# VH-VL binders against o60147: the designs that were tried, part 62

Target 1, 175 residues: o60147
Amino acid sequence: MLEKNKYLYIFRHIQTNQVLLSQGNVLKKTALFQLPYPLQKPVAPNGMRPAKLRKDHWVPLLKVEFPNESMFQSVFMQLLNYRKYRSVQPLTSDLLKLPIPVRRRKIMRQEVPNTIADLADILNKEKFPENSVRLQLSDKSDSEYADWPPSVQIDSEEIKLSRGFREKTTVDEAR

## First folded at step 3 (VH-VL)

Design m10 (framework fv_gimsilumab)
Fold by OpenDDE, second read of step 4:
Structure m10 (fold): chain C 175 residues (1-175), chain A 122 residues (1-122), chain B 107 residues (1-107)
Amino acid sequence: as target 1 above (175 residues)
Amino acid sequence: EVQLVESGGGLVQPGGSLRLSCAASGFTFSSYWMHWLRQVPGKGPVWVSRINSDGSSTTYADSVRGRFTISRDNANNTLFLQMNSLRADDTALYFCAKDTYWEGSGSYFDYWGQGTPVTVSS
Amino acid sequence: EIVLTQSPVTLSVSPGERVTLSCRASQSVSSNLAWYQQKLGQGPRLLIYGASTRATDIPARFSGSGSETEFTLTISSLQSEDFAVYYCQQYNNWPLTFGQGTKLEIK
């Protein structure tokens, strides 16, 4: 039984820059559970979970192709764990000096580069076979946020995925 | 193959102390949150404690807070649970478990050890 | 804490039979529910997460369904190795909680 390729899709919110991981090219409502609940006194406020999924508010950040489910699951799980780690870390003195709303915005804005960096770190540690993982980014410049291991082949083409779902069509581009 | 092997369990008097260990292999230990759970025979598991990847953050169930301390040694792929001021109701089989965070704010566990028994009795 | 109630407590079944296990939550846990199998002398084994997603290397005969407060684990055709205790676990709210378990025993 030949294993099919597995895909990881990463989306970012167009306003908050919060990040969602998806196993499919269409975001599911359950993806919102990756975001933290509103807390009265969070240790590291890095965003809030909206009540409803607005797919049109999420744009693709990157797509990762894995040759098997095992590799996908390993990376996917670790990405979420890295995010959890950050969410419970003490705030730096610099951040503590900022008003709470400004602080929150700053933390959320860092989710994109942090996620990319996390992905690279995870892949570096996993030591997958050379060119076994394919990476496609919505913005090629985002690849500069991290050093990629030999296991990663960066696609020359950008992602052609519409906001929150499916391939871009003429109608989608007009949104 | 992922393996978790608990050790350090035994018989101890009330008020005594034990230190449990969990040896991990088959995965990048330092990349995952780890947990301790315990189970009384005939009952479901009960969550006890968790620790983040680098050990900088720990959380505990209310029943063990102030008495138990979770820690880890990433260099040796080992998880620990220091148990002080042990009580009779701490008697259980103790498991270490690997964190799995696919969805939600909480955790579920894709790998468990075989457990180490702890008996607190006079 | 969220209380998970499993039913039945014990189920006597024969190999080849279809088995349905229930887990009810005291409040909504959305789809943040996992199922575990535990055999005698072993630690729990993850079967299902996200209410309906099979974990790696879990046979297709295992399936999960449900959302919010009602969940079901189904074994389409029971195998001899499936006799064990099954637990549901919610991870929607802290603290994490488990059901009391359903024991599958041979009829």
Scores: ipSAE 0.000, ipTM 0.551, lowest interface PAE 13.2, mean pLDDT 87
Fold by ESMFold2-Fast, scan of step 3:
Structure m10 (fold): chain C 175 residues (1-175), chain A 122 residues (1-122), chain B 107 residues (1-107)
Amino acid sequence: as target 1 above (175 residues)
Amino acid sequence: EVQLVESGGGLVQPGGSLRLSCAASGFTFSSYWMHWLRQVPGKGPVWVSRINSDGSSTTYADSVRGRFTISRDNANNTLFLQMNSLRADDTALYFCAKDTYWEGSGSYFDYWGQGTPVTVSS
Amino acid sequence: EIVLTQSPVTLSVSPGERVTLSCRASQSVSSNLAWYQQKLGQGPRLLIYGASTRATDIPARFSGSGSETEFTLTISSLQSEDFAVYYCQQYNNWPLTFGQGTKLEIK
């Protein structure tokens, strides 16, 4: 049962600015596998278990509405691959000179700007129809991290952090 | 170490049904997206279907949507493909394959099974 | 959907030769391209991902290069076990697509 309209939900950690991507409006524990710097205990090797998800520490960053499944899946895959490749790249000499806690904090703080820039880069490379992709942010100033293509329409209404991505229909269907 | 073993293929008449299974071992099955692909002799592989780690999200190639259902049993490390309303052009060797990203789709495949043949003929 | 065209379709070579296989995409796939080796009776084996990153346990003689629409797989000194069909695959756009393959056979 895939929806006609596909949504990409992006969350950010309230303290660290780490980012999680989701196909649903509620984060699942397995999303924590996206994190290179777990907030709690590291994933145990071979008997791997994600760090515990504290839902109260994750807030909406942005929501993207795509006109069809093909566009959604293409952008979602590309965004995941951008994040994956960034996590395995060698660190610069400047970063290696920093103490580990300072280095990790600096890297984590850049996840929000990096994710937004990656999303914009992907949307600029794709030849989507004008105004076909709807972007809604929790903080409109975050849109300034990138230049957006004509395919993107930024919603004037911000996502209310107190409500998260909650919608009556989605919540009712989950039950 | 990592192994994927397909089964359930066979000869079936047009309009018939088959259920394919893929037994996975050597990795944390419940953490990875899984795929089914098929290959006609002499041609390249064709992507058929994808399922996420907990089975809550599935995607299908246009040619099989509405006829095929992908599912998984994380307790028994098994992936399934239920194939209904089979057509002659569904004839192929069917592979299960493991996605490379722990939680989401990286969408290239680090491990494949050996394949199970499906022949749809009148 | 993105079409991947591989060339040549068939290449007759001798062990010890350096071989180059090409894959061309109908539109940009960035560096989101993988290469596979498939031997008769077996499933494909991942060789390269991200256009140029060698997968685990893959011999150093295999290397990948390219970006956007033009990609190359090189085998620096062909071994007898390398006679197989090679496929490229893009994972930039959904649906996922593969090339038609290049068959390496004995000259």
Scores: ipSAE 0.394, ipTM 0.765, lowest interface PAE 2.7, mean pLDDT 84

Design m11 (framework fv_gimsilumab)
Fold by ESMFold2-Fast, scan of step 3:
Structure m11 (fold): chain C 175 residues (1-175), chain A 122 residues (1-122), chain B 107 residues (1-107)
Amino acid sequence: as target 1 above (175 residues)
Amino acid sequence: EVQLVESGGGLVQPGGSLRLSCAASGFTFSSYWMHWLRQVPGKGPVWVSRINSDGSSTTYADSVRGRFTISRDNANNTLFLQMNSLRADDTALYFCAKDTYFEGSGSYFDYWGQGTPVTVSS
Amino acid sequence: EIVLTQSPVTLSVSPGERVTLSCRASQSVSSNLAWYQQKLGQGPRLLIYGASTRATDIPARFSGSGSETEFTLTISSLQSEDFAVYYCQQYNNWPLTFGQGTKLEIK
């Protein structure tokens, strides 16, 4: 079960709640290509900014440990496919009635519950061995966004933010 | 008990429009993805459209894309399907169905409504 | 899209008999296969999901097996209320697809 690339690291943006998936503990700038919208301030005096990876702006959402690399790759691919599928679907009429900034904020905030639900959906479909997938969250209440199969063990310990993480983050140090 | 009750079907001319409704009860409607499916007598069901729990994402079968719009009203536990530019091959019994996983998609259906008939003919 | 082919199309049987229904997928769907029962004038009823897991309140005489491309639904001792049309459905790939159905009728 001990194999390289068996961990999935999921990060969320501290302001927008947008989600990034990573194969490693440190985000790379290329992960920003996962975002459909550039990062923006909630109040718009500066207008839209180009996407930038900032070391203090992304925090861990959850970490998933898989039994082996092949199971990791299968789940990772399916999560990326779910995200691509959502991004190309038409917006609902209710969302289209909202001003563009409000609409985008609402869509971005749903990435956390949507990603957790997608992960659970994939794990429920795949029927992995009992207790074979270990899930560790920064906030255990986020696990309530989904029903988990018997294959999943949710760690009683939450991901802790050390003092060093606030000064030195798990994100890429490029600015 | 979980119940799904469809309404709004009927007879319509080609090119016409209909709005279907599905009244849901017995579960936390706002926490489940919902689907519309249709069935021609003597044939298997065909998936038509899907909406996530908060309504921020929708998906359509190729045959209905651009003509049908799925939506939901979580305050009133109601699912809708707006059907425009109807064609003879849209004639079917239309079902709403509940997805299986809380806040997610299991993509098999634990509860279905009784169906509402839609006939498109001149 | 994944095509599901059910066989036989129609099966004439008597109560008490063991019935086996097949569903074949055009490509692998892993174990992500569900079975439904549909009676005249009613919506489908979920019987089996995950190829082999019985849904809530489904009698023990119903069982599912198979994986990848070949799946079977078995009714160990057919009851009078079991005469219906049975559909398989895959949920491994989008779009979701159903088989054409197998009709169980009285011999």
Scores: ipSAE 0.006, ipTM 0.472, lowest interface PAE 11.5, mean pLDDT 80

Design m12 (framework fv_gimsilumab)
Fold by ESMFold2-Fast, scan of step 3:
Structure m12 (fold): chain C 175 residues (1-175), chain A 122 residues (1-122), chain B 107 residues (1-107)
Amino acid sequence: as target 1 above (175 residues)
Amino acid sequence: EVQLVESGGGLVQPGGSLRLSCAASGFTFSSYWMHWLRQVPGKGPVWVSRINSDGSSTTYADSVRGRFTISRDNANNTLFLQMNSLRADDTALYFCAKDTYYEGSGSYFDYWGQGTPVTVSS
Amino acid sequence: EIVLTQSPVTLSVSPGERVTLSCRASQSVSSNLAWYQQKLGQGPRLLIYGASTRATDIPARFSGSGSETEFTLTISSLQSEDFAVYYCQQYDNWPLTFGQGTKLEIK
């Protein structure tokens, strides 16, 4: 067991734009419990969740490199809590005017900009050292959803993924 | 009904070791983060350690890092805390506690055990 | 580390009274604050989470309010079983931290 800098990987669904957080570059089935079900209503901790993970339907949105595990855990926990908070907030009147299927699609499409904004908000709240956090995106234009603090260094190189290709790791290959 | 039952506490000398166990029932143990916390009589609880659903990720308070190891056996619904190089200031009542949402989306505790006492003295 | 300071340290009250307990954080914890009740010889019992949401099976006389750095737990009509120590806990940042507690005593 090697102690390394901790990475936060954020994945998005290719059709719905829903977001999943991961502590490594391999999604686990338990990550599905991050998804609201249904989106519009508060879900009890013992509520039902989807049981099937289609790994080919999720692509990396971004990865964040933290200098140590404590910083990673703090940001990861706060990000999960932001997502949980959003799932229990009242819907706006504009959303309530929409049919349920249209409403759900609109809410899901906003998960990418919302998650990026939440991440930036958390990093702006923390007193991390200058250039201590490295951010790499699949699409660099997604960084424009938020203002980033001096602690964040945005990597000029994007995560390159072909249409049907996903980056492999030793853990992914062992699966 | 959700139940958490701790065991394994006792009296040990400084430098000694103890292994605490927490038997869980009434919920899908393998789906939740689990924590160990400790409490000195008359003081508030202090968080000690966390383990995620499948045991692949663990986190420790600075005061116990390198000495304590948290682990879990999902097949038998049991949480463990291996405590090595024990010090007098590790003396406390040790609680097992359940996280409230999957993958640590909570980190407040909806259920706690009764606690198992650990005393480190010569 | 986020420090939570509870006040008062001890509160002497009679059954039927409205009781207010305070918890202040050294920095913003948004609404990520929980309240627990602990009786002698028992583990803590979750009362409130998200600053204001009552946990399952918690009586309506318990309510929470506040955000950012200032939080309040209110018991609208104190019952004899409510004499206990109350703790606040933040889960906005690691490490997780608790307040020092407020003890409710019979007058």
Scores: ipSAE 0.007, ipTM 0.540, lowest interface PAE 9.1, mean pLDDT 80

Design m13 (framework fv_gimsilumab)
Fold by ESMFold2-Fast, scan of step 3:
Structure m13 (fold): chain C 175 residues (1-175), chain A 122 residues (1-122), chain B 107 residues (1-107)
Amino acid sequence: as target 1 above (175 residues)
Amino acid sequence: EVQLVESGGGLVQPGGSLRLSCAASGFTFSSYWMHWLRQVPGKGPVWVSRINSDGSSTTYADSVRGRFTISRDNANNTLFLQMNSLRADDTALYFCAKDTYYEGSGSYFDYWGQGTPVTVSS
Amino acid sequence: EIVLTQSPVTLSVSPGERVTLSCRASQSVSSNLAWYQQKLGQGPRLLIYGASTRATDIPARFSGSGSETEFTLTISSLQSEDFAVYYCQQYNDWPLTFGQGTKLEIK
């Protein structure tokens, strides 16, 4: 009913592909408490020291506009729960064979496709009205990580990252 | 040690108002979502309202929307529930509860208060 | 809304017994289910979250299992302090809902 707080913003780290969720278009440093993901077991928030927030290292991944605050709240809660579910799943045998730093890099690289797939799965489960949810991406090709329901309208206009911003060559290397 | 202490409950006539308070200590109050829940003796808890970390977003159960207002004072680590137009079916023990996730919703509750009773009767 | 149905409603048991409590959801909640213990005059105490993860300082005799719509809470060797009401709660979808509770009482 009220059209306040109806936007979900998702940010990604330029190099690691780690993902942070936000209710506003500004990423607050407390969002770092969403890290570390993924984890095999839950960690108390105070058990993990947040990394220093460098806003220049995080860029918008996507923005979702919902018809109302209730729908936003439902999807946001479910998306956080999908991420928590992933963090407690057993690691594959292939990942367990890797040294911890290499394993973490490989896991972090999957957060973008995993988050997009989770969002689409939630929206497919919900029965929202046709074309009621507007999805705007920084890179439209990222929409190909999932199949979207009829309720989702993918905006032809991509998120404007910043004046003069150019996509840089990704350097993501296991060491 | 995490503690949540509710106060402000009492006996009120239908149509009246009450303001509940929840004093929080032992954690960084301003970093967590907070909730109000209520419970009738012999029944399970019922979720009433949620407020996010900075107070900019609130949600309410359909039964209380438009009558109850949740708010918080992060400087004094206090959560509030303003209850207006009270009716008999609002009679319950009211709990404040801490969400488990920073700046987001885990929406299961790791700590609850002891509850403050609200009785609405003529 | 998602309805959670707990069984049995009341269970009379003796200390030392193994107890299993059930919670059934009207639709899938994945693994987003928590269990609480509530004693007379107290607020609920978190026991299990994520269907199977024990909360901090919860004794090893408490364990949870299940997924989707069928969940169980097991107490492997009931202690005298375990006589209480137990509630399940889903946090998979809006609005948040609780079961009606299972009361454990002395036989």
Scores: ipSAE 0.000, ipTM 0.478, lowest interface PAE 13.4, mean pLDDT 79

Design m14 (framework fv_gimsilumab)
Fold by ESMFold2-Fast, scan of step 3:
Structure m14 (fold): chain C 175 residues (1-175), chain A 122 residues (1-122), chain B 107 residues (1-107)
Amino acid sequence: as target 1 above (175 residues)
Amino acid sequence: EVQLVESGGGLVQPGGSLRLSCAASGFTFSSYWMHWLRQVPGKGPVWVSRINSDGSSTTYADSVRGRFTISRDNANNTLFLQMNSLRADDTALYFCAKDTYYEGSGSYFDYWGQGTPVTVSS
Amino acid sequence: EIVLTQSPVTLSVSPGERVTLSCRASQSVSSNLAWYQQKLGQGPRLLIYGASTRATDIPARFSGSGSETEFTLTISSLQSEDFAVYYCQQYSNWPLTFGQGTKLEIK
């Protein structure tokens, strides 16, 4: 029996490297509202709505286990706020020189290292007990994007599968 | 335009139960996190509970965990707080409040209701 | 939990005066601080969020400043409708916490 508000599940897009945060091990379509590009209203009076969530395009990046719900909510909230504020910051001169499609592609590619760095920054400023926060990554080398505090224990096992993304089948391969 | 109206408060004995309701209008209720907060006269608000947009995730203040249950009915734009095993220190004016961003990126409140009073007699 | 301490607890002022209210956090909340106004018999009204961003339809006389642990709310020229209790709230860390309030009353 999983406790709903003890684990933070982080997913990445297989093509764009965009990141989605989830409180459950299965992504819900409302998670798409976390994406800064394209910048459309979630629900428009004119009948426009968010793009359909394709669960097969999102794979596990990172799972974070917290000892209690208060720590989980604090980190989750701060991480969402970091991502939002990053999206409204002025672009560097180098990025401004690029055509819009190339610029957006580069920004999207940086969401994985940025999310990991943001998580580490949050955990470094919190005074959590030693080894109280457990990190499990799909690729352990992603932990190198940041310096981790003593409160963090990185699991030796990598994530290979997650709920919400089924194993590749013959039918899926044909599509 | 945006309106939140609480109801269901009242006088109850210690150990009793109450169910609070919050009727929402003027915004897409199903797209926002919702919260319950309480306030004792002359003191600041105290956060009590939070529910995400689809109701799949809930969080509670340590003082009410195991006794209170937050829920929502998106079809009827209504937020609920079921309060069990009430104590004298649960006496307060209870507010529902709307979160400012989708999926909890805000957690400051752009709209509040008027409050519904809950009194737990000793 | 993060404790927010507001000062002064009560301030007696006259219309037209410049008023500055302080909010101090027990640990850094970055810029994740909001200010509310509450009048008797009403729920709180959002004034400022992100420490310095004015909410929709809030008069220009209200301004916020600060970061980390020290924050201020300024009312540049107090109006009669501004006599109320003001609360700060942090949304950097869980649980969400509010200050004890500053009451503005007529001199």
Scores: ipSAE 0.006, ipTM 0.605, lowest interface PAE 9.9, mean pLDDT 82

Design m15 (framework fv_gimsilumab)
Fold by ESMFold2-Fast, scan of step 3:
Structure m15 (fold): chain C 175 residues (1-175), chain A 122 residues (1-122), chain B 107 residues (1-107)
Amino acid sequence: as target 1 above (175 residues)
Amino acid sequence: EVQLVESGGGLVQPGGSLRLSCAASGFTFSSYWMHWLRQVPGKGPVWVSRINSDGSSTTYADSVRGRFTISRDNANNTLFLQMNSLRADDTALYFCAKDTYYEGSGSYFDYWGQGTPVTVSS
Amino acid sequence: EIVLTQSPVTLSVSPGERVTLSCRASQSVSSNLAWYQQKLGQGPRLLIYGASTRATDIPARFSGSGSETEFTLTISSLQSEDFAVYYCQQYNRWPLTFGQGTKLEIK
């Protein structure tokens, strides 16, 4: 019953904290082309081959419901733009002082707060109707990375990791 | 070398249909968003439609919504635009263009084809 | 939709001159602005993206600047092959929009 292309699904890596954006509730192999983020390789005519997608390494971070596809597309495109620009911007002097492996881990750990902050920034700039955008998080405390506009309603119920972004006919963990 | 080659343009009557094709080479076609744009001689380009890397999501300009259908065949590196219920104001050169980031991060275009002309006239 | 207005509409110049082309957006597009060059019978060629980043294989004489609503493309020493139409494009909001173009003509 849900309209196509009005949900934004965001996943995070269980160890690195890297983020992947998806238009569907299941990650596709092409999402790996968002990596390496924030350190993106230059666009090449032929030759970027994504690694194998390990679906068990990615868990839901948040889900955003928009009232229509136009609002979804506007926000989704802007969010991808923010992520792209973060990946190509000069690194701060503090980060440049760190060894490359330490620097990369620190940058990757910031993808979750950065993505949430970027989303809030975009939504604050848009003049969407009050309570028209619904946010559902796996960890509600992640909403504290930003101040949200009146257009955003944060769901009191968190995403259950056992269900991912899918509803199941049976409870995965019953005891 | 990246190449995009459009074909399928021609002269059609108002209300008619046409199917455009864009043959892509020199990059991993299945990894990129693709777009159709059109241009009237002497004017700037106008965005028409977008398709994501696996074809599961499409977006259209208001002027063509419900009449045009964008699709792709990743096995054969080909992008399509099915145009139905054509109007005189659909007359233009039609370009396919490659998005510059995986799954359409920014939607500016690093490569364009040469264009295929579509004329809608009686 | 965001409207992009380019100025001047036409500019008559000689090789070797410095030329400056402007693009104004009806609302902020941050730095999400690209510049294209289009020659007769050809598709557009990407010159600049992110307001100021040169695309691959674009000569250093092309430079972009600006943010928010005011953007400039500069060609530091015009070459004979630079006579073309130049378009700006915003990718900050859907639908994607282009300016009406600036035509560089031989004086």
Scores: ipSAE 0.007, ipTM 0.590, lowest interface PAE 9.4, mean pLDDT 82

Design m16 (framework fv_gimsilumab)
Fold by ESMFold2-Fast, scan of step 3:
Structure m16 (fold): chain C 175 residues (1-175), chain A 122 residues (1-122), chain B 107 residues (1-107)
Amino acid sequence: as target 1 above (175 residues)
Amino acid sequence: EVQLVESGGGLVQPGGSLRLSCAASGFTFSSYWMHWLRQVPGKGPVWVSRINSDGSSTTYADSVRGRFTISRDNANNTLFLQMNSLRADDTALYFCAKDTYYEGSGSYFDYWGQGTPVTVSS
Amino acid sequence: EIVLTQSPVTLSVSPGERVTLSCRASQSVSSNLAWYQQKLGQGPRLLIYGASTRATDIPARFSGSGSETEFTLTISSLQSEDFAVYYCQQWNNWPLTFGQGTKLEIK
């Protein structure tokens, strides 16, 4: 059938470890609304509101290739559901004791291990064919955040980004 | 308040075409994923198609892929469904529905329209 | 695709009664299940999402429970406006699917 959009790209913020999901190898300013407050307001690294999407601050974390669009949509939908579930859970008492900027920094730092663990959990629950899902990691050590099912093959080819990814964005683009 | 109002349904012959519209108000339309669903009387809803906030990504149910096209006009807060090569089993009430995720993929629907009837009959 | 089977198909009840509606999934949907109410001539109204979270402005008499494959919607004291058809929906797997519905009618 007409298979499109079978690639999932995940990007990491270089200082905060915040994570953004994309169905392509470029980030749009609207991706900022994925950041931990689903209140339609993006939040800045270290708890400050972001004024713009700075593409130079985001690097590829991983790329997942699925054999078809149906499998991609199922995994992508479940991954977004996991992230949304985390954002609405009550904060632990330990986190609530911290000043807001320190609290936000700690939450942001956990997004990379949490996202990788969520992805692996979803793939383990799905019984996809052996070696049908191709996972490329920018840093192989990040695969250690989870145990992967036999459906996943991990490789280390460079993650290719589109030409537009390196373009700087203005403060107006984040509004 | 959030409102979704569908229009454009009607009676067509098999092989014909219809274009459905959904007028949205009461929320920031350009920030949400939107869906079309259909329902025959006495049966549950069936998901048909979804479109992301800027219109760059669309997904279709297997039964309508290649025949239906979902699109949106964010300047006028309107969602569309172009239906081509209509078949008798496309006969249903067609609903537009708002996704709950801000800039997320479709999951469940917090608001629906009233539905617009489509009948495909010779 | 995941098949959702609702039971009973039709339930005849009186106002004031406690009613329980079931939804069974053909495979695990975790807690990614929603419940909708639909009245004649209207689109569905979201009642519950995430199996047990009540949607905004939904009366406290509505509650949801369950996980994996077995889910329940409970109405603790049925009101006259609650006579409607109720549908469950999963978003754990693509494509999105709904149950066939349970109709609540006056006894």
Scores: ipSAE 0.015, ipTM 0.621, lowest interface PAE 7.4, mean pLDDT 81

